# VH-VL binders against Nicotinamide mononucleotide adenylyltransferase (POF1): the designs that were tried, part 3

Target 1, 258 residues: Nicotinamide mononucleotide adenylyltransferase (POF1), of Saccharomyces cerevisiae (p25576)
Amino acid sequence: MKKTFEQFRKSNLLFQVLKGPQHLECQKLFVLDSSFNPPHLAHFQLLSQTIKNFKLKDTRSHVLLLLAVNNADKLPKPASFPTRLEMMCLFADYLQEKLPQSVVSVGLTVFSKFIDKDKILHEQFVKGCSADIGYLVGFDTIARIFDEKYYHPLKISDVMESFMSGSQLYCLARGDCHLSAESQLRYASDILEGKFEPVIPREWGARIHVMQNDYPALRNVSSSEIRNKLKNGQVESLKDELPLCIYDYLINNKTIFD

## First folded at step 8 (VH-VL; framework fv_prolgolimab)

Design d35 (from c3 with heavy chain Y56W)
Fold by ESMFold2-Fast, scan of step 8:
Structure d35 (fold): chain C 258 residues (1-258), chain A 122 residues (1-122), chain B 106 residues (1-106)
Amino acid sequence: as target 1 above (258 residues)
Amino acid sequence: QVQLVQSGGGLVQPGGSLRLSCAASGFTFSDYYMYWVRQVPGKGLEWVSAISGSGWSTYYADSVKGRFAISRVNAKNTMYLQMNSLRAEDTAVYYCARGEYSYGFWEYFDYWGQGTLVTVSS
Amino acid sequence: QPVLTQPLSVSVALGQTARITCGGNNIGSKSVHWYQQKPGQAPVLVIYDDSDRPSGIPERFSGSNSGNTATLTISRAQAGDEADYYCQVWDSSTWVFGTGTKLTVL
């Protein structure tokens, strides 16, 4: 809600859970870090397919939907933060229904940098518990994490060592990236073989998992495409791209991206 | 309470057309992927076609692409398979089936119709 | 495009354990589903997601899947288990059935 968001901003807190358990409830944590503008089935598919592919359906997991407050300026026609939080709460309910072994939290953070998000989650959400933390990310995020230009003159291996030692990255290959889907699928094995040394330590390849997206209709879904379809009245195709609760929300609030 | 009741089928000449129907009851039809699976008498199962709950996404086996068309009318709780340019090798019992979600996709068939025999012969 | 190979037939003595295999390249990375089909009847789902049982399927039916082989195991075999058994996987945009195995209970 608007009031809840305003209270977070005024509180000067670095992280806050707005829905669901306030702290990690089990050993497996999935962090879905997105602008949620809007949440869509590709977000769900990334989580669901990770659980399936790694045989985790019988493992209790905690899912954290995480929104960074200071990233709004980077998105064309973004919905307001309160509006995105409303949709994230609907999405959390959807995830809880579809993945009954999971518990779902919705959180906010002031941090935009990946390593800072990880640090605050360890301090305030994980709080010293033993945790297997998996970050659910797009390939564009992986590409940015391992791009030397964002760290110069520091080495990626120095900056990201703590993060990579304690985390796993899960990703679905996409067709709309500069690197082909086939090359994306070989990314982790290429790192393990030392093809990115000395920039990326080969042992980090064991922590990076790029999977083929198993739902053909979702392979190229993007928030910007969804927003454009909504504005242009092309709403029937959105039924295959959005959770029903998000579809209903958007149909009843078509101007939120204006 | 889930029921899938099939109709249509029979003898048709090579090059002919036939339409199969599958009437569903006992569940919210529009929430489920639906499928056609066929079986040549005495042989194994072969997937033919799939349709999403909304009807917007359709899938076809390579052997039937361009000849068969799957469709559904959610208001009538009914799915169809329009079969055109039929060949002798299309002779089979055709089953409709309901899909169930398996974390990654609608992968498996939890309920099946009784089957409809289609014979393509002169 | 993937091919799933099953033995043509398997025999088991009453009360003993039957094992039906489904071979496929890297099948352990996929979820395998199993169907039972009796003569003149539609198939019935007996195992999904490698090892899960639908409501109504007895616990003597179990499954496993690793490497290049998935296995359906039927312990304490009964006469009523005589049927054809099919494995099935999903691969991107296609649903692939195995070649089928006829189980005979002696």
Scores: ipSAE 0.141, ipTM 0.657, lowest interface PAE 5.6, mean pLDDT 88

Design d36 (from c3 with heavy chain G53Y)
Fold by ESMFold2-Fast, scan of step 8:
Structure d36 (fold): chain C 258 residues (1-258), chain A 122 residues (1-122), chain B 106 residues (1-106)
Amino acid sequence: as target 1 above (258 residues)
Amino acid sequence: QVQLVQSGGGLVQPGGSLRLSCAASGFTFSDYYMYWVRQVPGKGLEWVSAISYSGYSTYYADSVKGRFAISRVNAKNTMYLQMNSLRAEDTAVYYCARGEYSYGFWEYFDYWGQGTLVTVSS
Amino acid sequence: QPVLTQPLSVSVALGQTARITCGGNNIGSKSVHWYQQKPGQAPVLVIYDDSDRPSGIPERFSGSNSGNTATLTISRAQAGDEADYYCQVWDSSTWVFGTGTKLTVL
């Protein structure tokens, strides 16, 4: 993977698929955008529960695991981008096995901003085909997308109209210090009722799906906690939080987060 | 190919203890949640306990919580149910079963053991 | 906590269609799985995820799930279909079985 990543850095490409189909194969696309540091079962749960809840089990879907990489010479800590890409490839194999009717691609992009990622995917992955694109995100990402302070002096309705017209957002409610899970579950209906107008158009509420988390065992899983457990030798519970292939990778490469 | 072979049943007095075993073969045992389900003769099925693939996470029906302990030894492809403080109402055929995915979790039982009769009687 | 209610018994004539219901509050939002149990035998999975059939289960077995009722349908009933049938759901760290239905093929 180090060689593949270095080739990308030298290539001046803005987006590249490293594993799986190079272009959209189906009308339904799920984009799972994460640091994958490491991939874990809560990533899988968000995707699998979305497919289950929306009765998409018999619908052919394409899943894109997308990693944003900094084009600077120094790589961020804790795990290097080549190491994360290696784990993403293992995770892609896991998803392909667990999700019949789905195909999985692993890609990377130089863009960190959500709307820039969407633009490059339309140009290079979707390539002009009609697609129902679902982004799998945490609630903090939704809150940031609809926070007017990040767009001032531009209006959210102007900046995001094209994106929201062609995309859906899927999220599992997970209470945090700012907003309870119950409040998160009401978010889309509150938008539909016009409670956020004129900042957020009410019609966008139909494209935002905040779901009750059906899997309480996975509610507290996070990449940072997994890294802390690995560092502290608390590895027993990791088998319940990680795909087995990722667990095996981490146990054989314990220093990658040092 | 998939086989679950049970042992350890029998007659025990109220307040006694008994350990059931379930030996698995024909699949990668450490990739699956495993379960115990019981059935009082002539009555319906009742879930008793579940264990994650690592053994770290365990689940119990309210009726047995604090008295039963589920465990597994992946190196031996074997799951156990330690039953303590047994009561007359624990009399049942106990089945071990393998879990299978229902998009996101181990929701249903695709293979079952032959069953082991446990009789709690004085 | 949730209760899945099934009829105690259902009778069907040879070659006719049997329907076994499983009632539960908002059961249509859950995945329902069905098991067949013949006397003296362990249960056998016959339907999973509302309507999917395991390998080896005849096409005569089908399922549906909507609102407050899930249904197991057995078309062209055969003598060998006589058994007890149980529905089952997963509900947040609990595996819940229905009360069971005895199917008699007349």
Scores: ipSAE 0.169, ipTM 0.667, lowest interface PAE 5.7, mean pLDDT 87

Design d37 (from c3 with light chain S29Y)
Fold by ESMFold2-Fast, scan of step 8:
Structure d37 (fold): chain C 258 residues (1-258), chain A 122 residues (1-122), chain B 106 residues (1-106)
Amino acid sequence: as target 1 above (258 residues)
Amino acid sequence: QVQLVQSGGGLVQPGGSLRLSCAASGFTFSDYYMYWVRQVPGKGLEWVSAISGSGYSTYYADSVKGRFAISRVNAKNTMYLQMNSLRAEDTAVYYCARGEYSYGFWEYFDYWGQGTLVTVSS
Amino acid sequence: QPVLTQPLSVSVALGQTARITCGGNNIGYKSVHWYQQKPGQAPVLVIYDDSDRPSGIPERFSGSNSGNTATLTISRAQAGDEADYYCQVWDSSTWVFGTGTKLTVL
């Protein structure tokens, strides 16, 4: 994967698919946007619970695992991009096996902002298709998307209108966030009631879906906790938190987070 | 293909102990949650205990907490239920079962062992 | 713990459709699984995730789940379908079985 990543870096490409279909193959697209450091069962749960809760198990879907690069100022985070890409490819195979109705692609983009990611996906991945696009994100990401400081001096309502008009956001409530789990679950309805106006238009509440996390075993799974457990030799519980292929990869490469 | 073969069981006096075994074959044992489910003769099914593939996470029904201990030895493809401080109410056929994923968790039982009768009486 | 209520017994004529219900508060938000148990035998999974059928289970077995009631439907009933049927849900670290229903095929 070092060679593939270096080729992407040397290219002037803004987006590239490294594994799986190069373009959207069906109307429903799920974009799983994460650092994948490492991929874990809570990533799978977010996708699988969305499919279950919205009665999409018999609907053909395309899943795009998307990694943003060019974050040099934040580079101190453990695991190199080539290493993350290797794990993402293993995770893609895992998803393809567990969700036979879905096809899975692994992609890289230079963009960090969702409006830019959405734009390049429409230009290069979704091109030629009418698509229902769902972004699978953590609540911290939703909070960041709707934080006006990242758009100054522009208004969120102006910058995000195109994105929000064409997209859905799917999220599982979690306890280790700046907003309580109860507040997270009320977030969409609070927006619909106009509680965040004028920063967030009330109409966007219909496109934001924060779901109850129904699986206690996966409520506290996080990439940072997994990395700490691996570093401290606390590997027994990791098999309950990771796809087996990722667990095997990490056990055979224990120093990648050192 | 997939087989779960149980052993152990029998007659034991109240306050006694008994260990049940479940030997698995035909699948990668360490990848699956495993369960114990019991049934009082002529009555319904009751979940007793669960163990994760690694053996790290264990779960118990309130009626058996502190008395029963579930364990597994993945190298031997075998799961155990150690039953201590047995009561007349624990008299039942005990089944081992394999867990299967339902959108992120091991919610249901796709394969079952033949069952082992445990009788607690004096 | 949640209680899953099933009728004690249901009877069906050969070739007709049997319906076995499983009642629980907001059970439609859960995934319901169904097991068949014949006398002296271990249970057999017949439906999982509300409506999915395991390999080897005939197409005449189907399921649904909405609101406060899940239903196992057995069309074109056969003598061999006579058994006890149990619904089951997972609820926050516990696995809950229904009270069970004896199906008699006349």
Scores: ipSAE 0.013, ipTM 0.573, lowest interface PAE 7.8, mean pLDDT 87

Design d39 (from c3 with light chain K30R)
Fold by ESMFold2-Fast, scan of step 8:
Structure d39 (fold): chain C 258 residues (1-258), chain A 122 residues (1-122), chain B 106 residues (1-106)
Amino acid sequence: as target 1 above (258 residues)
Amino acid sequence: QVQLVQSGGGLVQPGGSLRLSCAASGFTFSDYYMYWVRQVPGKGLEWVSAISGSGYSTYYADSVKGRFAISRVNAKNTMYLQMNSLRAEDTAVYYCARGEYSYGFWEYFDYWGQGTLVTVSS
Amino acid sequence: QPVLTQPLSVSVALGQTARITCGGNNIGSRSVHWYQQKPGQAPVLVIYDDSDRPSGIPERFSGSNSGNTATLTISRAQAGDEADYYCQVWDSSTWVFGTGTKLTVL
């Protein structure tokens, strides 16, 4: 993976698929956008619960695991990008086994902003195909998308209209956000009721889905806490939070977050 | 071949304590959620408790919360249910079961032990 | 707290199709699993994730789940199918079993 990452970094590419189909294979696309540092069971739960709740078990789908890298950012954040890509490839195999109706791709993009990621995916991955695109995101990402300060002097309704007309946002409520889990769960209905007008058009609430994580053990799982537990030798509890292939990888590579 | 063998059942007085054991073989025990499910003779199934593969996460039905404690010793491939402050309504056949994956994780029981009768009576 | 309602009993003639229902509010949004229990024996998983069969379970057993009703269907019923049947769902913090249905094969 180190050689593959270095090739991407030296290229002029803004997006590249490293594993799996190079372009959209199905009409349903799920984009799981995360730092994957490491991948964990809450990532899988977000995807699997979305498939279950929206009755997509028998629907062919394409899952794209997307990692943002900033080629201009020299900060050596553990784990390294090549290491995260190795774990993402293991996670992709895990997802393919758990969701046999799906095909899974692993991709890189230079973009850190959500809107830029969406643009390059339409240009390079979707390539003009008709697709029902669902973005699997954390609530912090939703909050940033709908924060006026990032668009001033433009209106969110002008900038995001095309995106919101063509996409769905899926999210699991978390307890560690500035908004309570209860407030997060009411977010879409509050938008539908016009509580965020004129900043957020009420019809966009139909395209935003914040769900309670149905598995209590996974409601508080986070990459940062997993890294902390590994560093502190609290490895037994990690078996409940990680796919076994990721757990095995971390136990054999304990210093990757040092 | 997956096998779950139970022991520890018996007769106990109201307010007493009893510990059930479930010995597992034929699979990597620490990789699986394990469960206790009970059944009053002639009645339906009722979930009692669950424990994660590592033992870090435990779950209890409201009817037993604060009285029962689930635990496991992975080195011995054995799960336990410590039952305290027993009541007449706890009289049942207790089954241990292995959890298997679904969209909500470990939602169903693919292998069951033979069951052990617990009778709470004076 | 959550209740999954099953009929107390269902009768089917040998070789005919039996249907056992499991009712619950929005049960179609959940994965439903089905267990067969014969007298004096531990339960046996016969359907998981609404419609999937474990290895060793005959294709005569099938399942469906939509709206407020899940259904276990046993086609070409045999004497050996006579048993109690339980539906089961996972409901956020608990594993909930249905009230159980006794199937008699006439």
Scores: ipSAE 0.035, ipTM 0.615, lowest interface PAE 6.7, mean pLDDT 87

Design d40 (from c3 with light chain D49Y)
Fold by ESMFold2-Fast, scan of step 8:
Structure d40 (fold): chain C 258 residues (1-258), chain A 122 residues (1-122), chain B 106 residues (1-106)
Amino acid sequence: as target 1 above (258 residues)
Amino acid sequence: QVQLVQSGGGLVQPGGSLRLSCAASGFTFSDYYMYWVRQVPGKGLEWVSAISGSGYSTYYADSVKGRFAISRVNAKNTMYLQMNSLRAEDTAVYYCARGEYSYGFWEYFDYWGQGTLVTVSS
Amino acid sequence: QPVLTQPLSVSVALGQTARITCGGNNIGSKSVHWYQQKPGQAPVLVIYYDSDRPSGIPERFSGSNSGNTATLTISRAQAGDEADYYCQVWDSSTWVFGTGTKLTVL
């Protein structure tokens, strides 16, 4: 993966698929946008609960695991990008086994901003197909997308119209957010009722789906806590928080987060 | 060729202890949640306990919490239910069962053992 | 813990359709699984995730789940369908069974 990452860095490409189909192969696309540091069962739960709750288990879907790589001036956080890509490839194999109706791709992009990611995916992955695109995101990402301060002097309704017209947002409510889980669960209905106008058009509430995480054991899983447990030798609890292939990788590579 | 073979059970006095065993074959045991479900003769099914594939997470019905302990030894493909401080109302057929993995987690019981009768009587 | 209410008994004539209900507050938001139990035997999964059939279960068995009621439907009932039937849901770390229904095939 280090050689592949270095080739991407030297290529001047803005997006590249490293594993799986190079382009969208079916109408339904799920984009799981995360740091994957490491991939964990809460990532899987977001995807699997979305498929279950929206009755898509018989629908052929394409899953893209997307990693944003920062510019050269930023120090990498634990773990390095090549190491995360290795784990993402293992996670992709895990998803392919557990969701046989889905095809899985692993990709990376130079873009950190959500609208730039969406734009490059339409240009290079979707390629003009009529796709039903679902972004699997944390509530912190939703909060940033709809925070007017990041768009000033432009309006969110102007900047995000194209994105919202072509996309669905799927999210699991979490307890460690600035908004309570109860408020998160009401977010889409509050938008539909016009409570965020004029900043957020009420019509966009139909495209935002915040769900209660069905599995309490996964509600508090975080990459930071996983890394901390690994450093402190608290590895038994990780077996219930990680895909087995990721658990095995981390046990054999305990220093990757040092 | 999934098989769950149970052993243990029998007659015990109130306040006594018993350990039930469930030996699994035909699948990767450590990847599956395992369960104990009981049934009082002539009555309905009641979930008793669950254990994650690794054995780290355990769950208990309120009626048995603090008295029963579920465990597993993945190297032996075997799950156990240690029953302590037994009461007359614990008299039941005890089934071990496997959770089927579908869309994330094990919500239902796809394979069941033959059952083991536990009688708590003076 | 949620309570899943089933009728105590249901009767059906040979070749007719039996319907067994499972009532629970907002049960349509949960996934319902169904088990068949014959006397002296362990339960057998007949429907999972509301409407899916395991391998070996006849197409005569179907399920639905909406609002406050899930339903197991057995079309063209046969003598061998006579058994106790249980619905089951998972609820946030608890596995809850219905009260059970005895199906009699006349």
Scores: ipSAE 0.015, ipTM 0.586, lowest interface PAE 7.7, mean pLDDT 87

Design d41 (from c3 with light chain S51E)
Fold by ESMFold2-Fast, scan of step 8:
Structure d41 (fold): chain C 258 residues (1-258), chain A 122 residues (1-122), chain B 106 residues (1-106)
Amino acid sequence: as target 1 above (258 residues)
Amino acid sequence: QVQLVQSGGGLVQPGGSLRLSCAASGFTFSDYYMYWVRQVPGKGLEWVSAISGSGYSTYYADSVKGRFAISRVNAKNTMYLQMNSLRAEDTAVYYCARGEYSYGFWEYFDYWGQGTLVTVSS
Amino acid sequence: QPVLTQPLSVSVALGQTARITCGGNNIGSKSVHWYQQKPGQAPVLVIYDDEDRPSGIPERFSGSNSGNTATLTISRAQAGDEADYYCQVWDSSTWVFGTGTKLTVL
């Protein structure tokens, strides 16, 4: 994976698929955008619960695991990008087994902003096909997308119009965010009622879906806590927080986060 | 192929204890949630307890919480239900069952043991 | 805590269609699973995830789930279908069974 990652960095490519189909295979696309440091069951739960809650079990879907590679002046966070890609490939196999109606791809992009990710996916992954694109995100990401200070002096309604017209956002409410879980669950309906106008158009509330996490044990799972538990030898609880293949990888490679 | 064989039932006085066993074969035991479900003779099914494949996570119905303890020994392919402070209302046929995955969780029971009668009576 | 209400009994004539309902508030948002239990035997899974059949279960068994009602449908009923039937849902760390329905095939 080290060589594959180095080739991507040197290639001047803006996006590349490393595993699975190179292009969109069906009308429904789920983009799971994460640092995957490591992949965990809360990532799976977000995808799985979205499929269940929106009655998409019989709908063929394409899942793209997307990792953003940013130029940084400092050392990368634990683990290295090649190590994360190895775990993402294991996670892709896990998803394919658990969701046999879905096809799974693993991809890299240089872009960190959602509008740029969406643009490159339309150009290189979707490639002119009609698609219903759902981004699977944490609430912190939704809050940043709709925070007008990041767009000033431009309006969110102008910058995000194309993105929001062609995309849906799926999110599980979390207890560890600044905004309470109850407020998170009301977010889409508050937008629909016009409570965020004129900053957020009310019609965009139909494109935002914040769900209650149905599995309480996964509500506060985080990559940083998983890394700390591994370093502290608290490995038994990790069996309920990680896909077995990721658990096995981490137990055999305990120093990757050092 | 998949088999769940139960043992350990019987007659016990109120306030007494019993331990039920469920021996599994024909599958990778540690990959599956396992359950106890009971049924009072002539009445309906009631879920009692659940245990994750690793044994780390356990769940109990409110009616048995604090009195019953579920456990498993994966090396022996065996699950147990330790029943303490038994009451007349605990009289039932107890089934062990294997969990099967449904998109978000281990929601349903695909294989069941033969059942073990537990009678709590003076 | 959800309560799943089923009719106590349903009768069906041989070769006709039986329908067994499972009522629960917003049950259509959950996955419903169905079990068949014959006298003196352990339950057997007949439908999972609202409408899917395990291997070995005949096509005449089908399921649906919307709004506040899930339904188990048994077409071309046979004598061997006479049994108790239970619906079941998972609700945030709790496994809930319906009250059960006795199906009589005449």
Scores: ipSAE 0.084, ipTM 0.635, lowest interface PAE 6.2, mean pLDDT 88

Design d42 (from c3 with light chain S92Y)
Fold by ESMFold2-Fast, scan of step 8:
Structure d42 (fold): chain C 258 residues (1-258), chain A 122 residues (1-122), chain B 106 residues (1-106)
Amino acid sequence: as target 1 above (258 residues)
Amino acid sequence: QVQLVQSGGGLVQPGGSLRLSCAASGFTFSDYYMYWVRQVPGKGLEWVSAISGSGYSTYYADSVKGRFAISRVNAKNTMYLQMNSLRAEDTAVYYCARGEYSYGFWEYFDYWGQGTLVTVSS
Amino acid sequence: QPVLTQPLSVSVALGQTARITCGGNNIGSKSVHWYQQKPGQAPVLVIYDDSDRPSGIPERFSGSNSGNTATLTISRAQAGDEADYYCQVWDYSTWVFGTGTKLTVL
């Protein structure tokens, strides 16, 4: 995997699929964009609960696990990108087994900005096919997408029009210091009612889906806490937070986060 | 072929203790949530306790918290329910059951043991 | 803990369709599972995830779930369908059973 990653870094490629189908094979595409440091059951829950809540169990879907490798705003953190790609490949196999209606690809991109990721996926992965694209995101990502300061002096309605016209956002409610879980659950309906106009067009509320988190046991699972638990030898609780294949990988490679 | 075979149970006085056992075969025991469900004779089903495949996570109904302890020994394919400080209202048939995964969690019970009667009297 | 309300009893004539309801606030947002229990026996799963049947369960058994009501439907009822039926949901670290319904096949 180290050689494959270095080859990508030396190439002029902006996007590359490392595992699974090289191009979209189904009309339904789910993009799970994360640092995967490591992949965990909360990543799986977001995908599986979306499939369950929208009655997509019998619908063939393509899942893309996407890693950004050149993020100017992100401080480097262990584990290395080759190691994360190895874990993503294990996670892809886990998803393929648990979601028999799905096909899973693992990809990487040079882009850190969400709109740039969407653009390259349309150019190189979707390639003009008719696709219903769903991005699986945390509410912090939604808040960042709709924050005017990241677009100044341009308007969000102008910059994001193409993205929002072709995409859907799926999110599990998780309250934070600025917005409660209850308020997050009402976010899409508030947009539809025009409460965020003129910043957010009301019609975009139909493309944002904030769902109740049905599994509180996974509410506090985070990559950062998993890394801390592994470094501190608190490994028993990780069995309920990780896919078994990821747990086994971490136990056999305990120093990858040092 | 999945099988759950229960043992233990019997008559015990109020304040006493009893341990139930559930021996599993026909599947990879450590991959499954396991449950205890009880039923007062002539009444409905009530969930009592749950344990994750690894044994790390345990759950209890409010009526038994602090008195009952669920455990498992994966090497022996066996789950236990240790019942302490028993009360007359704990009198019931106790079933062990295997959890099945439903797009996110272990929500339902696909296989059940034969049941063990626990009577708390006198 | 949510309460799942079922009718105490339902009667159906041989060969006709029985419907057993499970009432709960916003139950349509949850997955509902159904169990059959005959006297002196352990429960048997007959429907999971609202409408899916385990292997070995006849196609006469079907389920639906929307709004505040889930329904177990037994078409072409047979004498052997006479039993108690329980609905069940998962809800935030608890597994909740309905109050149970006795089905009588006349």
Scores: ipSAE 0.120, ipTM 0.628, lowest interface PAE 4.6, mean pLDDT 88

